# Designs tried in a protein design chat: miniprotein binders against Flagellar motor switch protein FliM (fliM). Part 27

Target 1, 374 residues: Flagellar motor switch protein FliM (fliM), of Caulobacter vibrioides (b8gxb5)
Amino acid sequence: MADELDDQAAMAQWASENPPGGGEGVNEFGDFSGGMGGWDDGGGDGASERILNQDEIDSLLGFDLSGDGSDDRTGIRAIINSALVSYERLPMLEIVFDRLVRLMTTSLRNFTSDNVEVSLDNISSIRFGDYLNSIPLPAILAVFRAEELDNYGLLTVDSNLIYSIVDVLLGGRRGTAAMRIEGRPYTTIERVLVQRMIEVVLHDLKSAFEPLHPVSFSLDRLETNPRFAAIARPANAAILVKLRIDMEDRGGRIELLLPYATLEPIRKMLLQQFMGEKFGRDNIWEGHLATELWTTQMEVRAVLDEQQVPLSRVLNMQVGDTLMLNATPDSLVELRAGAIPLTRGRMGRRNHSIAVRAEAPLTPAAKKAVQKLK
Below, E stands for the ipSAE of ESMFold2; O stands for the ipSAE of OpenDDE; V2 stands for 0.75 times the mean of E and O plus 0.25 times the DockQ between their complexes.

## First folded at step 16 (miniprotein)

Design j6 (at its last look DockQ between E and O 0.19; V2 from the best seeds 0.00; counts 0 for: placed apart)
Fold by ESMFold2, look of step 16:
Structure j6 (fold): chain B 374 residues (1-374), chain A 118 residues (1-118)
Amino acid sequence: as target 1 above (374 residues)
Amino acid sequence: SDEELEEIKQRVAELLDKIIQLAERLEEAGDPELLRKLEEEIWELLLEVWKLWIELLKLEEGDPEELDKLIEALLELEELIRILLQALEQMRRGDPEKAEELLKRAEELIREVEELKK
């Protein structure tokens, strides 16, 4: 009785959330043949006359990081564009996906009420068509949209994980675990439960990207045939992230695929902050650059009062003159970084020195300034 | 079994009240940090609705008519929560007209869910 009702209700909900009419992605590029450029030939930082940084190479080659679509007339540029979507040029993705793994461990433990551990196995680059041909079937493929990036991605859930999730959420009821039957179509209830797990993962992905760039990820549709998950042309390059989901006696794998066209808007932020490509082979150098950005010191001013005074009064000031401020010893002072007010605070004493304790949250202007930097 | 079903009914009513409160707070929100906090609160309500749905599926005994009504109510609450998340997304993108339309749809659905409660 409940199984029949849940099938009807879940089917209606799924159909309402996945209307037909998806668009063709912007990740296509045309057929071509040609060799690889010299942009990754081991050139170093340091201003040698014969060694160019990546920005200079891009300028000389006429490289454009934004992809508009597939075009036969720009085949050489398309080869160069696809080569720039590689793991070594976007090191912050590893940090994002390490964060994702930790978030998913917590969220999937809550979702399943079971002991779950999520691990990052691999981040790599792959051609989209090669990926689709490599997926072991049966599987569920979730097409999702990265809203602020205005493009799509793919989540693949393997068969073992599908039945592990269903068994954990529904198994153990009535004293028997008959939740897994190989070789049959997934029931409506099984599809709903897997969809919910996928939505938990997409929510965690949003949180994982927040420090880099706020991106909302929404589920577009579920497919079981890779032919219907063609979000990019077969030759288009993509980032592939392999995640392992371990439950005590079972589990499976989730794979996240992000075409390079989906990552284009984020690439600008990473390329502007990244001075060299070679340190991707040296984690110590990568850590030093990120640490220097977050350890930048800024001048903070404590403003007691601000007054407009005639210029003649200022020019005629002598040592010993008195200026009356519109403030008391107990007045709050405004802490500023340049022209941006940060917060307000109360003056006090610490270790025989004057100190200011912040007593208000950061101002909206300060929050907006931080958001603009991100 | 019947007492367990009544507990779930009370939790459904509590969830509706929480959703209504969050919808009202969302109409008044303009601060991006408040919107982020509201989003997480609304998301957690979705997770609770999903847990209740699974609990209903596991019930082996109970009035089938009451069970069906509770499942329908949970599906309506899920739709309501998804509308609120969509409205929040439009507010974050700076499209207040589209967000207002979604909030109006949410108000209509709240009335429908409250009528089902009767």
Scores: ipSAE 0.679, ipTM 0.880, lowest interface PAE 0.9, mean pLDDT 71
Fold by OpenDDE base, look of step 16:
Structure j6 (fold): chain B 374 residues (1-374), chain A 118 residues (1-118)
Amino acid sequence: as target 1 above (374 residues)
Amino acid sequence: SDEELEEIKQRVAELLDKIIQLAERLEEAGDPELLRKLEEEIWELLLEVWKLWIELLKLEEGDPEELDKLIEALLELEELIRILLQALEQMRRGDPEKAEELLKRAEELIREVEELKK
């Protein structure tokens, strides 16, 4: 209870000492035409902007080194460990990695000359040692330096992605069937191709961070043994970003590991809940958001019928009950996105699937919802 | 085919000319926006060099000695582009002396590659 209050108070004090800048900035998505105003370094009072060291970060995150290996599943430690697994909601970091996914999709398509889909599977916090022990082998681990942050990160490429990239790029001619043999060292050509792919991703990572903070990422070395990729202490907290790359019937995973100490210099910027004017005003983001809005899969519900029935009738429904609908096969079904009626259509079949043919234009409500996105 | 090798030779020649033009533009670059644009253009050239290198690796037919020379030339172009990216990064950091040293090294490599074409 007291220590729970202290760790929550330390996190809350840390969150209160780094309050998301409570600028009552009215949600006027005003006309984004305004110039890059200089960041006036508003000299807020002399609370020294002390960059936290890794041990202070680890303590705040509850990665305390003193924790004897007792059952981490019980009570407060489970909450602390669940809060530890919750990376501090760095809303800006999610935005950076969403940008990275979009950039990588384009860059890897250009690099492979094939259809590439990149997705963000998860962002999480992990201990650096636990991460290194979790890496499925064989893999390639790229140690990279964040130049302006004066610290390192790790990029891990899984064996499936290595195989897929080499097979896509070399077109199966150079005995790629032999690469499926577990435990063979990668050839020099395979290593070079993977290195080039990693450099593409690091370039895209630079471009992804650019609206937030200029950070250049340089490849230091490639490792095949996780033990030689030790950029941090085993107990040190890190952010783990899991990416998936799909190339039709091929693909694999990239994992980005950023120690919290690496991100600490830009932490205040990452804690911002709102895209500052710079992220909003980036015409690249507007263009990408517009493109993603067009490619975004929207769940559309076909409503066959709506009946008002007593709650008691609903609660007494059993498997095998027959509901009589007031709809016929020729009745118009309503297409809805969430609560918004989109249009009406006729139900039919296309091949083996039920299909709805739109018979009416978009509703005024749907048109108004789309106009609010403009 | 000998025709495919000759086409690749021409593309390597065009890449070198583009790299030279970018190097000249980089020496004159003082604006951060121009540096960003040049970085994008230089990175596109690196991707073109890598594509040509992959194309050469896929060729089943051709004079092995000509293939090896073209691969070597593409590796030199890659090194040259990497030096330009490093120079650009030093310019962005406000270390013009290191940027100028890197650009001079790029000019030396350009001369070496141009001599190999003769």
Scores: ipSAE 0.497, ipTM 0.806, lowest interface PAE 1.1, mean pLDDT 74
ESMFold2 (binder alone), look of step 16: mean pLDDT 80; pTM 0.804

## First folded at step 17 (miniprotein)

Design m1 (from j1 with W50F; at its last look DockQ between E and O 0.01; V2 from the best seeds 0.00; counts 0 for: pae O 4.6 > 1.5, placed apart)
Fold by OpenDDE base, look of step 17:
Structure m1 (fold): chain B 374 residues (1-374), chain A 94 residues (1-94)
Amino acid sequence: as target 1 above (374 residues)
Amino acid sequence: SDEELEEIKQRVSELRDKIEQLKERLEEAGDPELLRKLEEEIWELLLEVFKLWIELLKLEEGDPEELDKLIEELLELEEEIRKLFYEVEQMRRG
């Protein structure tokens, strides 16, 4: 109750403390005190002066006509998600989860007596309600308590992993497709085996946090209905950690959800930039993050022009309005990956598609980013 | 204020009604000119969703549970408007 108010206050405070970088352009709009008559346009729409950034404009205009499931990357939801993803990079948390992956690889190998590979697919921010609605059923949701943080987290085990673990532990033959009996409740034995696996993962999570802060994780309960796994409000932000567990021909996914409120007591520690000496130079993280960044489909935007416009101007746009860009057909288009300029190119046509021919090498910033990944 | 929150609730309800009316009109739409008009109305509805969302973000006072509910409702309405946009665009290309 009290802590849930702090998460909304933290999001509101973050939204207030990280306004899109208002450079101190003191627009001395000079005293144009010219006495044109009282248009008593008394609508103090204090929204009118906010300048939209390019990501907000792209989110407003970005109907992806491809109809592909990129729906979560457009509109208000994309702005919310971008605000959530732009939530303070917790560099120390990435290191904690890297340590977790290594610990889990060893622990799950011992637990299953099989060869287990654990990988980190993604770390993202998500709204708690959106997460609960996104969980593919059937699943097991483990509500756990972070004892020293006096708050909860969620560990979701997918159906594939449940069946794989049950099959391995019960001596299932390799290549017998675990007969997914869709729609049956999990048996007591299946629940017990999955609970034991969750207890192992929570132990490894404790050990992963230990260099940063001592945190003990205790299993509170197992749920099969996401509605009963409510540990936060639907609007509350949470960190989502997607793990994949591969056991040769078997496997599945574990997802860890940590509300920001749960991490609040250690937030200052999580914000510390990794001074690489204390957590040994784990070349595995640079390599894995490199591999995941290389495999991650990164949207490359071709930016024709970038204009700062008042929010009021955007909100007054109508269908058929012409946006005049300070770009010609021969202008160099900037290719960006998120906020990072990659290169410049000329816009052209290839068959029925718009194409950009790169005319410059990767920017020094992009080269430095790519070189850190080598 | 409680009055501002109630005004936003009313505008959200009116927006939902406009979306449902637009869905009904889209099922009957066979004319390219009607499809163009429906596309214009879809953009107007989208802009109204964004206005209401910005107004909600400016509310300094309110029941957090009511605010959360209105944000969820606006997100649902935006998703419905987006679906209608894609449907109109498919009908225009077909």
Scores: ipSAE 0.043, ipTM 0.375, lowest interface PAE 4.6, mean pLDDT 69
Fold by ESMFold2, look of step 17:
Structure m1 (fold): chain B 374 residues (1-374), chain A 94 residues (1-94)
Amino acid sequence: as target 1 above (374 residues)
Amino acid sequence: SDEELEEIKQRVSELRDKIEQLKERLEEAGDPELLRKLEEEIWELLLEVFKLWIELLKLEEGDPEELDKLIEELLELEEEIRKLFYEVEQMRRG
């Protein structure tokens, strides 16, 4: 009768370890809402939504269910439970999927030779059976395996994107939007082209997870009937990621579904804030930036000090006037490329020239500017 | 056109050479960073096969027998690249 206990158990175990400030287990159906976020059972407010305690759940059920039928109460509780589950967010997953959409924008531009933008529509929690029933058909459902996690995920490509990709790759000759026929099976060539796009997306997903935990995602099979994509029990909870693929006058959606059971082996890494070292000290990024800086011929300025001075004083400056700087010979100097601060460094001498040794990591602004070159 | 077909044939030949070079480098690879770089190079070769396959699909002129042989060769290269990719993934897992 309570087949939803598997969902509660997975979410309870997930919520029991909350690295930002510790964690406790959520052992019952009424206590979970933390499918995508941290855990905080102390009742305090924070960056993540609070998991409702048993008193709040009982109060809510009492208000909604008085005088109702038994079937109505079961359905109402399921609706309330779904809303409570969607309140929590997983901070590290949001970072991973932000990275994913940037990688996909680059990869799909290369794959299609077209102007493509990928954006993250939302991340939510949903029961697997509800998701399968919600998919607008026709569509392609890719079952993929997360090899190191020893479990599966689902990637859904909507009809508009299928035909948009076929159109752009083949020059619009075979799969134009005006040539869509409702309900027809996709041709072998259409399936192969979509499969290749899916493999590009799965490779980007691997790259997006790399700083957190290396995971290889391999395509297991393609399905067009959701009944054959049953990778989890209908009641099992899953993370649903909705992506929008925009091309100039066409595009569509990709949806990524990851059951919580699939993510279980890395849940501690997904919940903790300490993973910032891996993302903040990106050796590959720093190597790429160093290469770009040395190959890009840019003017770099070493700024000793910066002050705001009334315009009248600037106009009255004469040769011989002294301008006091808020810097000492030991002060760090800011290196800039135009308006973009690169790093801070210490002045010195190398041979017969003035040199600046970098003593801080590259700024986020500098890293973002280099990312635009990819 | 015949010029496009010859360019595709040249690129297919270059792909085969690159695959053989990668196989030799993989036999000597043990360093995790080198394996990561090899994996990316193999992935790039797979993407090149995808692009060549699409270019051949759009080519409507030329000797049909020669086109079919070239498509068959690309499919064989794809299989070799996928096996190599799988091998690198296994080596990186341990």
Scores: ipSAE 0.635, ipTM 0.879, lowest interface PAE 1.5, mean pLDDT 71
ESMFold2 (binder alone), look of step 17: mean pLDDT 80; pTM 0.758

Design m2 (from j1 with L47F W50F; at its last look DockQ between E and O 0.01; V2 from the best seeds 0.00; counts 0 for: pae O 4.4 > 1.5, placed apart)
Fold by ESMFold2, look of step 17:
Structure m2 (fold): chain B 374 residues (1-374), chain A 94 residues (1-94)
Amino acid sequence: as target 1 above (374 residues)
Amino acid sequence: SDEELEEIKQRVSELRDKIEQLKERLEEAGDPELLRKLEEEIWELLFEVFKLWIELLKLEEGDPEELDKLIEELLELEEEIRKLFYEVEQMRRG
C-alpha cells in the first residue's frame, strides 16, 4: 500500500517538475493504451483500450462532460495532461537509451557474428499489470536487479528474436521465423542462448547508465509465464522502453520495463535537460545532439531603428505617412530572436534579396541563452 | 571433426591459464582505471567461454564421455570467471 502511494507520488512529482516543452506525449500514452487492449485476462479487450484513452482518463478522475464545469475539467485535465506529458519530457532517459542502442549494436554484432542494428522505438509509461497482460506469448521474461538502486526491472524477449538468435548462433544466418512451432516450451539450449544475450544487454545497460550514475544490473531469473514475473503491484507505474533488433531478414524486439520506484533514487538526474559535460567522451553522440539543436528554425528580425512615440501618433497613422528613422543605409542593424539581441550587422544585397552581414560577436544575452541550452 | 575437438581442448587449457594470470593482476590492482580494464578483460573471458560452448554444441562427432568432461570443465571455468567479475565490480564500487 505504501509502495503504491510512493509510486503515484513519484509520478506526480515528475509531472510537476517537468512542465510541457512541446512534446507529443499524450498521443504516445493513447497509443500505448490501444496497444494493450488485445492482451486481456478474461477476454475484456475493449475495456483495457478504453480505460487509457482520454474519455477513460476523465472517468477515472470522476470528471464527465454531462454538465457545466468545463473550467473545472480544463484545470484538472491540464494537471493530468502535464503528468502524461512528463513521461515524454525525461530527456536524460532518452539520452541513456540512445547510448544503450549504440552499445547494443556493437555488442550484439560481436555476440552473433552477424550484421545487427538496434533501434529505439519509444519510451512510454504503463501500469505494471497492464504490461504483463499485454505480452504476446510465447516469450522470455528476465527479472533483473539494479543493485545500487535496490530494486528490480523486467526485460522481455519476443519469440521472433528468440528463434533468430538460436538460428544465427547454431544453424546459420538464414530466416527461420516461418519454422517456429507455436505453443511448445523453449528447450534448455534455447533458454541458455537467450540468457547470454540478456546478460550482454544488461552489461550494455550498465555502461549506458555509467555517465549518469553507476548501476550494476544482474539477472535474477528467467520466466516464460508473466504471472511469475511480478516485480511490482499491478497498479504501479513503470517506464517501458521498446527496442527493435534487426538482422537482415530476421530479428525481433526487446522490451525493458523499469518501475518508477526503481528509478526513484536517480530521479533528479533523469529530470536534467542536458548533461553533455558528463557524456563528453562520446563525441559522435554529443555532436549529433548539437547538430539537431542547431537545425531548429527560429525567426530572426533585423531592426533598423526603435523609437518611443506618443500613442496618439500611432493611432492617427495613415497609409502614405512618412516615418523618419534615425538610421542611414550604412548604419548597423540589430539582429534579434524575439527580445534577445543576437548581434549587429550591415545591410546589403545578395542576388535578388536583402541580406545582413554579421559584423559583431554575439551579445552577452545571446551567449547566456546558448549557455542555458547546455 | 576430431581436430576441432582437440582445438577446443587446447583453448580451454589456454583459458585456464588466462584466468590464473588475471587473478595475479587483480591482487596488485588498486588504480580505478586498471580495475576498469580488468573488468572488461574478465567480461571478454566470459564471452570466450560462451563461444567455446557454442563450438562444442556444433560438434557432430566425438566421444560422448570426453564431450561431457569438456562441458563440465567449461561450466567450472564460467563459475570462476563470474566470481572474478563480481569481485572486480565490488572493488570498483568500494
Scores: ipSAE 0.485, ipTM 0.830, lowest interface PAE 2.3, mean pLDDT 71
Fold by OpenDDE base, look of step 17:
Structure m2 (fold): chain B 374 residues (1-374), chain A 94 residues (1-94)
Amino acid sequence: as target 1 above (374 residues)
Amino acid sequence: SDEELEEIKQRVSELRDKIEQLKERLEEAGDPELLRKLEEEIWELLFEVFKLWIELLKLEEGDPEELDKLIEELLELEEEIRKLFYEVEQMRRG
């Protein structure tokens, strides 16, 4: 209840902090009593209403006319999704999921008695409603409770993984294409086998969180219809963890959805940069550079777009003029410290502020510049 | 704040009515000049959706459930306006 107010308060406060500057330009209309010089019939150069070209239209509406169903990345939804995608890199959460992948690889190998590879495809943020609408059916959705967090999460198992697990556990022959019986409800045996797999994954998730915080995950129910898997409001932000499970010629995907409200009790712990050798990523340099960037008051600019425009156009800009940027919501924003490109990132929202998620390591130029400050 | 929220609700309702009227006009549209005019109106409707969304985001006070509902309604209206734009564009290319 209280914590759902903070994400909404986050959106509201960003909008309050960016009021359209009411520049009361008191245009003193000076008494232009100047003489009635002849109305030279200056041919009205019809301001050719600059018909937005299709690419400008497609960019504004976010219609990629290429009928690839990447529709979720455009318009208000793109702004909202970009605002959500800017989840504060929870460096500790990335570590938890790297640990989860290692645990699951061992546990699923034991569970299936086959060679299993588990990989982390992506960690992203998404609206809960958009996630539920994006789930390829048929799927099994496991609603689980995080007991110590007093909130829920969702674990989605795709159809390919369901059939693969059922086939492996029932002694299906390698190379028998799992007969996708499209439109058939899952049998009781299929449901029970998938439930056991989910229980293994939830146990590994507990063990993955243990170094950070003790969290127990209990399976509440299995759903086959996303509409009945409502654990959060449609507008609520969630972390989406996409896992891939490969079993030689078989496999599929698990998606783990954790609403931010579920992680809120441990958010302060998740925000901690893991500075320790224990988790073995050479992020010592990124952590050191972040720490040095925190100690140095540097103006960092996010460069959305660079346009060469005539000085006259810049000087004639008025409040209310629309600047068309060639940058899309998916465009990499360049982070600069003065003239030095630091990194590239995707634009998004951190709490009440526009944020840039760094997608690339610091440029060699930035690394050299920081080394000169020492 | 309650008065501002009620004004936004009213404008959202009016926007929905304009979208439905535009759909009806589009079914009857066989003239390139009418299609051009409908395209201009679609842009105006889209801009109104963005205004209302920004206004909703500026509300410091309100029932969170009601705000969420209005945001979802604006997102639905944006998708409808979007479909209309494609329909007009298909009719212009045909």
Scores: ipSAE 0.031, ipTM 0.383, lowest interface PAE 4.4, mean pLDDT 69
ESMFold2 (binder alone), look of step 17: mean pLDDT 81; pTM 0.765

Design m3 (from j1 with I71E; at its last fold request DockQ between E and O 0.41; V2 from the best seeds 0.63)
Fold by ESMFold2, fold request of step 25:
Structure m3 (fold): chain B 374 residues (1-374), chain A 94 residues (1-94)
Amino acid sequence: as target 1 above (374 residues)
Amino acid sequence: SDEELEEIKQRVSELRDKIEQLKERLEEAGDPELLRKLEEEIWELLLEVWKLWIELLKLEEGDPEELDKLEEELLELEEEIRKLFYEVEQMRRG
């Protein structure tokens, strides 16, 4: 069978393990059939090829008409399983990027001797070719190597950040006035300054990964034409991390792109750390589908406590009345979709937001609700 | 301007001394925690070289020959620091 099918299966499995971006969402599942061009194409081929790829496709889509372990009857069950897989499997990757943001804030303040704040805007999945075609020019693209992973990644620095970093470092002396003229090539000095900022970021990335897996990141080359930064096949899926750098009254963006193939050598280590119980959550998702799930938002409530009170007390409540919760800071909170309890999790922080890490299996009530929809 | 140039020269001399001290400590290092600390110290020296290079670029006055000589010295220090950084990374990988 064609190499494309093998690539799709691998990307689908890897893509299903990306987090949904911190627990916000809309209760709408993306278009499965429209989102995966090979959905209706399954079936009719050789047995060995059919068994491997068709089982993976059926598991990924959740529309297995044969009834084998995949349930096509309910959209709620597919949404619940997708959300639980995301929260359980990859919270450590988001922890790495939270650490990166904190490290970069300190390092870039030191590097520039200026007021710098780094924020994590977005973590998403994207096809490599679509990313390269989407980069606003002019920009500087840094191809870097993850040495222990024997593969590459990409850092993109937008024009606003290039202007800002050169202005801050040189104070409007040599080269900075010329950067305010759109469309001209960058000077050697300007490229060196941006390269050094990139090396600071890559060093911070190394430090951010250190507790999980030691990885050294070395700069391979700088490009200004995205066509020369082809480190992966255009159809291959990648993780895209968007960072905002605020510098004084200016700033810009850095984008970190890591093809899933680059992260593959540590995938099994990440999977073991994210799975404490056997749930059979080995469903494989296509990178194209993972991109749609990543952009889908669903509201999930984190319930600290629930109590019954007399109606008269509720009607007579005044500002300043105390309502004691039967919970401690270390208590697990219940995650619910509407009235249905999904799982329990531990409260924490990600970036500047409150986050919940799922630490329990799907509740019997959630399982029963999914079964009733069959 | 002359005060700024002399400050840069002194900091370059201090960097050279620190590099030599790190070389000695690296030859004796066997402890993974010591290697990690040495790597961080070497990285900080690289950052200082880059800062000095930027300060030298901003210096509007001065003898062009002295400025070129000092820039070449910073380039040599950068190369030496990068070599040490590579050596520490190799030792930490095994």
Scores: ipSAE 0.715, ipTM 0.904, lowest interface PAE 0.9, mean pLDDT 70
Fold by OpenDDE base, look of step 24:
Structure m3 (fold): chain B 374 residues (1-374), chain A 94 residues (1-94)
Amino acid sequence: as target 1 above (374 residues)
Amino acid sequence: SDEELEEIKQRVSELRDKIEQLKERLEEAGDPELLRKLEEEIWELLLEVWKLWIELLKLEEGDPEELDKLEEELLELEEEIRKLFYEVEQMRRG
């Protein structure tokens, strides 16, 4: 009971100390399920706020649903996925994970005796319960403790990486033929190899944090069922770090989940914009600027119609004049960010607000503008 | 091969000698920077044990009793190294 109030109070205090600048709330793009029913003044029956499902969002963004999960990393899909939970910017955390990637590249190369490429895909905020429900199975979930933080984190290894690591280490000889059987339990040897890889990553995570704060990470247990990896409450916000590991023709993903409560003791340090020379100078600002751009509130305008009229006509407008627009209620509205057309949508109503349902993917101009931010 | 097994045995013996040398150095360690260095050296020994264990798992030929004994010996070394790692970590926190 007391601890429940403290977590909510900590989140509320966090929200109060970092008031969202008075930009109007990013309205959740709810699914516009409303048929074009007439503007009849009819009674307040609970119009279920449809929320756009991920497939509808992906379609609107022009992400092919059939595309390999590499496309999650780039463009508006990353914005939308990051916007679901207001990622409180922890600039120093990006530096820590950039350091982690460099360390892991070396450590995993030594561990596997193969060429390993490690990349940071994304850093996002997610609810812990939503994360646990999103994990593709089979996976190995490592519950680890951050000793100096007196709290837990989660490291998830995907099935592709598990298979890849075991295949690389054992060289196709023992057990690898059986590894290709979907849904079989991992063998003791497979589990030990993955455990050792996780311990390598946790060691590198310690070394990555060291310039910021000394944090030791100890492996508590391995779980194969997300339900037993409950280190936080379902509603608790967490930072999700998506890593990719490529080993020639093999590889997979590691995901690090750090509850905000785990990082709370070092929050003030993580909020620091600059740690001086300890982390190295150059790559920090590019990552930080990229993350800053992603979370930058942008005014989106719904343009109903554009007409060229004589200035004299505008200056002679009076209260009570009727403006005839070349738009009908059924006309597509252009969504613009400044001068850049984003997409087109249909105007409608959601509850008491005018809403626009996007009906088309991002314009080539918008896609090109987003790509120039890379 | 019998040669690969003898090489693993030799490397295991060398690891034991390195572990004993680290124990002696740890007893004399009072400097935080020395403790940090010892922690890294202990970690490298753990990685070496893991490498040897993987090499042993990849052996196709050998006396099963000799292989099992060498696996047990590597697991014992891993436990000793983990204890040393824990001791160094406690000394760095205290």
Scores: ipSAE 0.742, ipTM 0.912, lowest interface PAE 0.7, mean pLDDT 75
ESMFold2, look of step 17: ipSAE 0.694; ipTM 0.901
ESMFold2 (binder alone), look of step 17: mean pLDDT 80; pTM 0.763
OpenDDE base, look of step 17: ipSAE 0.729; ipTM 0.908
ESMFold2, look of step 24: ipSAE 0.694; ipTM 0.898
ESMFold2 (binder alone), look of step 24: mean pLDDT 81; pTM 0.769
ESMFold2, fold request of step 25: ipSAE 0.695, 0.705; ipTM 0.899, 0.903
ESMFold2 (binder alone), fold request of step 25: mean pLDDT 80, 80, 81; pTM 0.768, 0.766, 0.768
OpenDDE base, fold request of step 25: ipSAE 0.680, 0.677, 0.669; ipTM 0.892, 0.891, 0.887

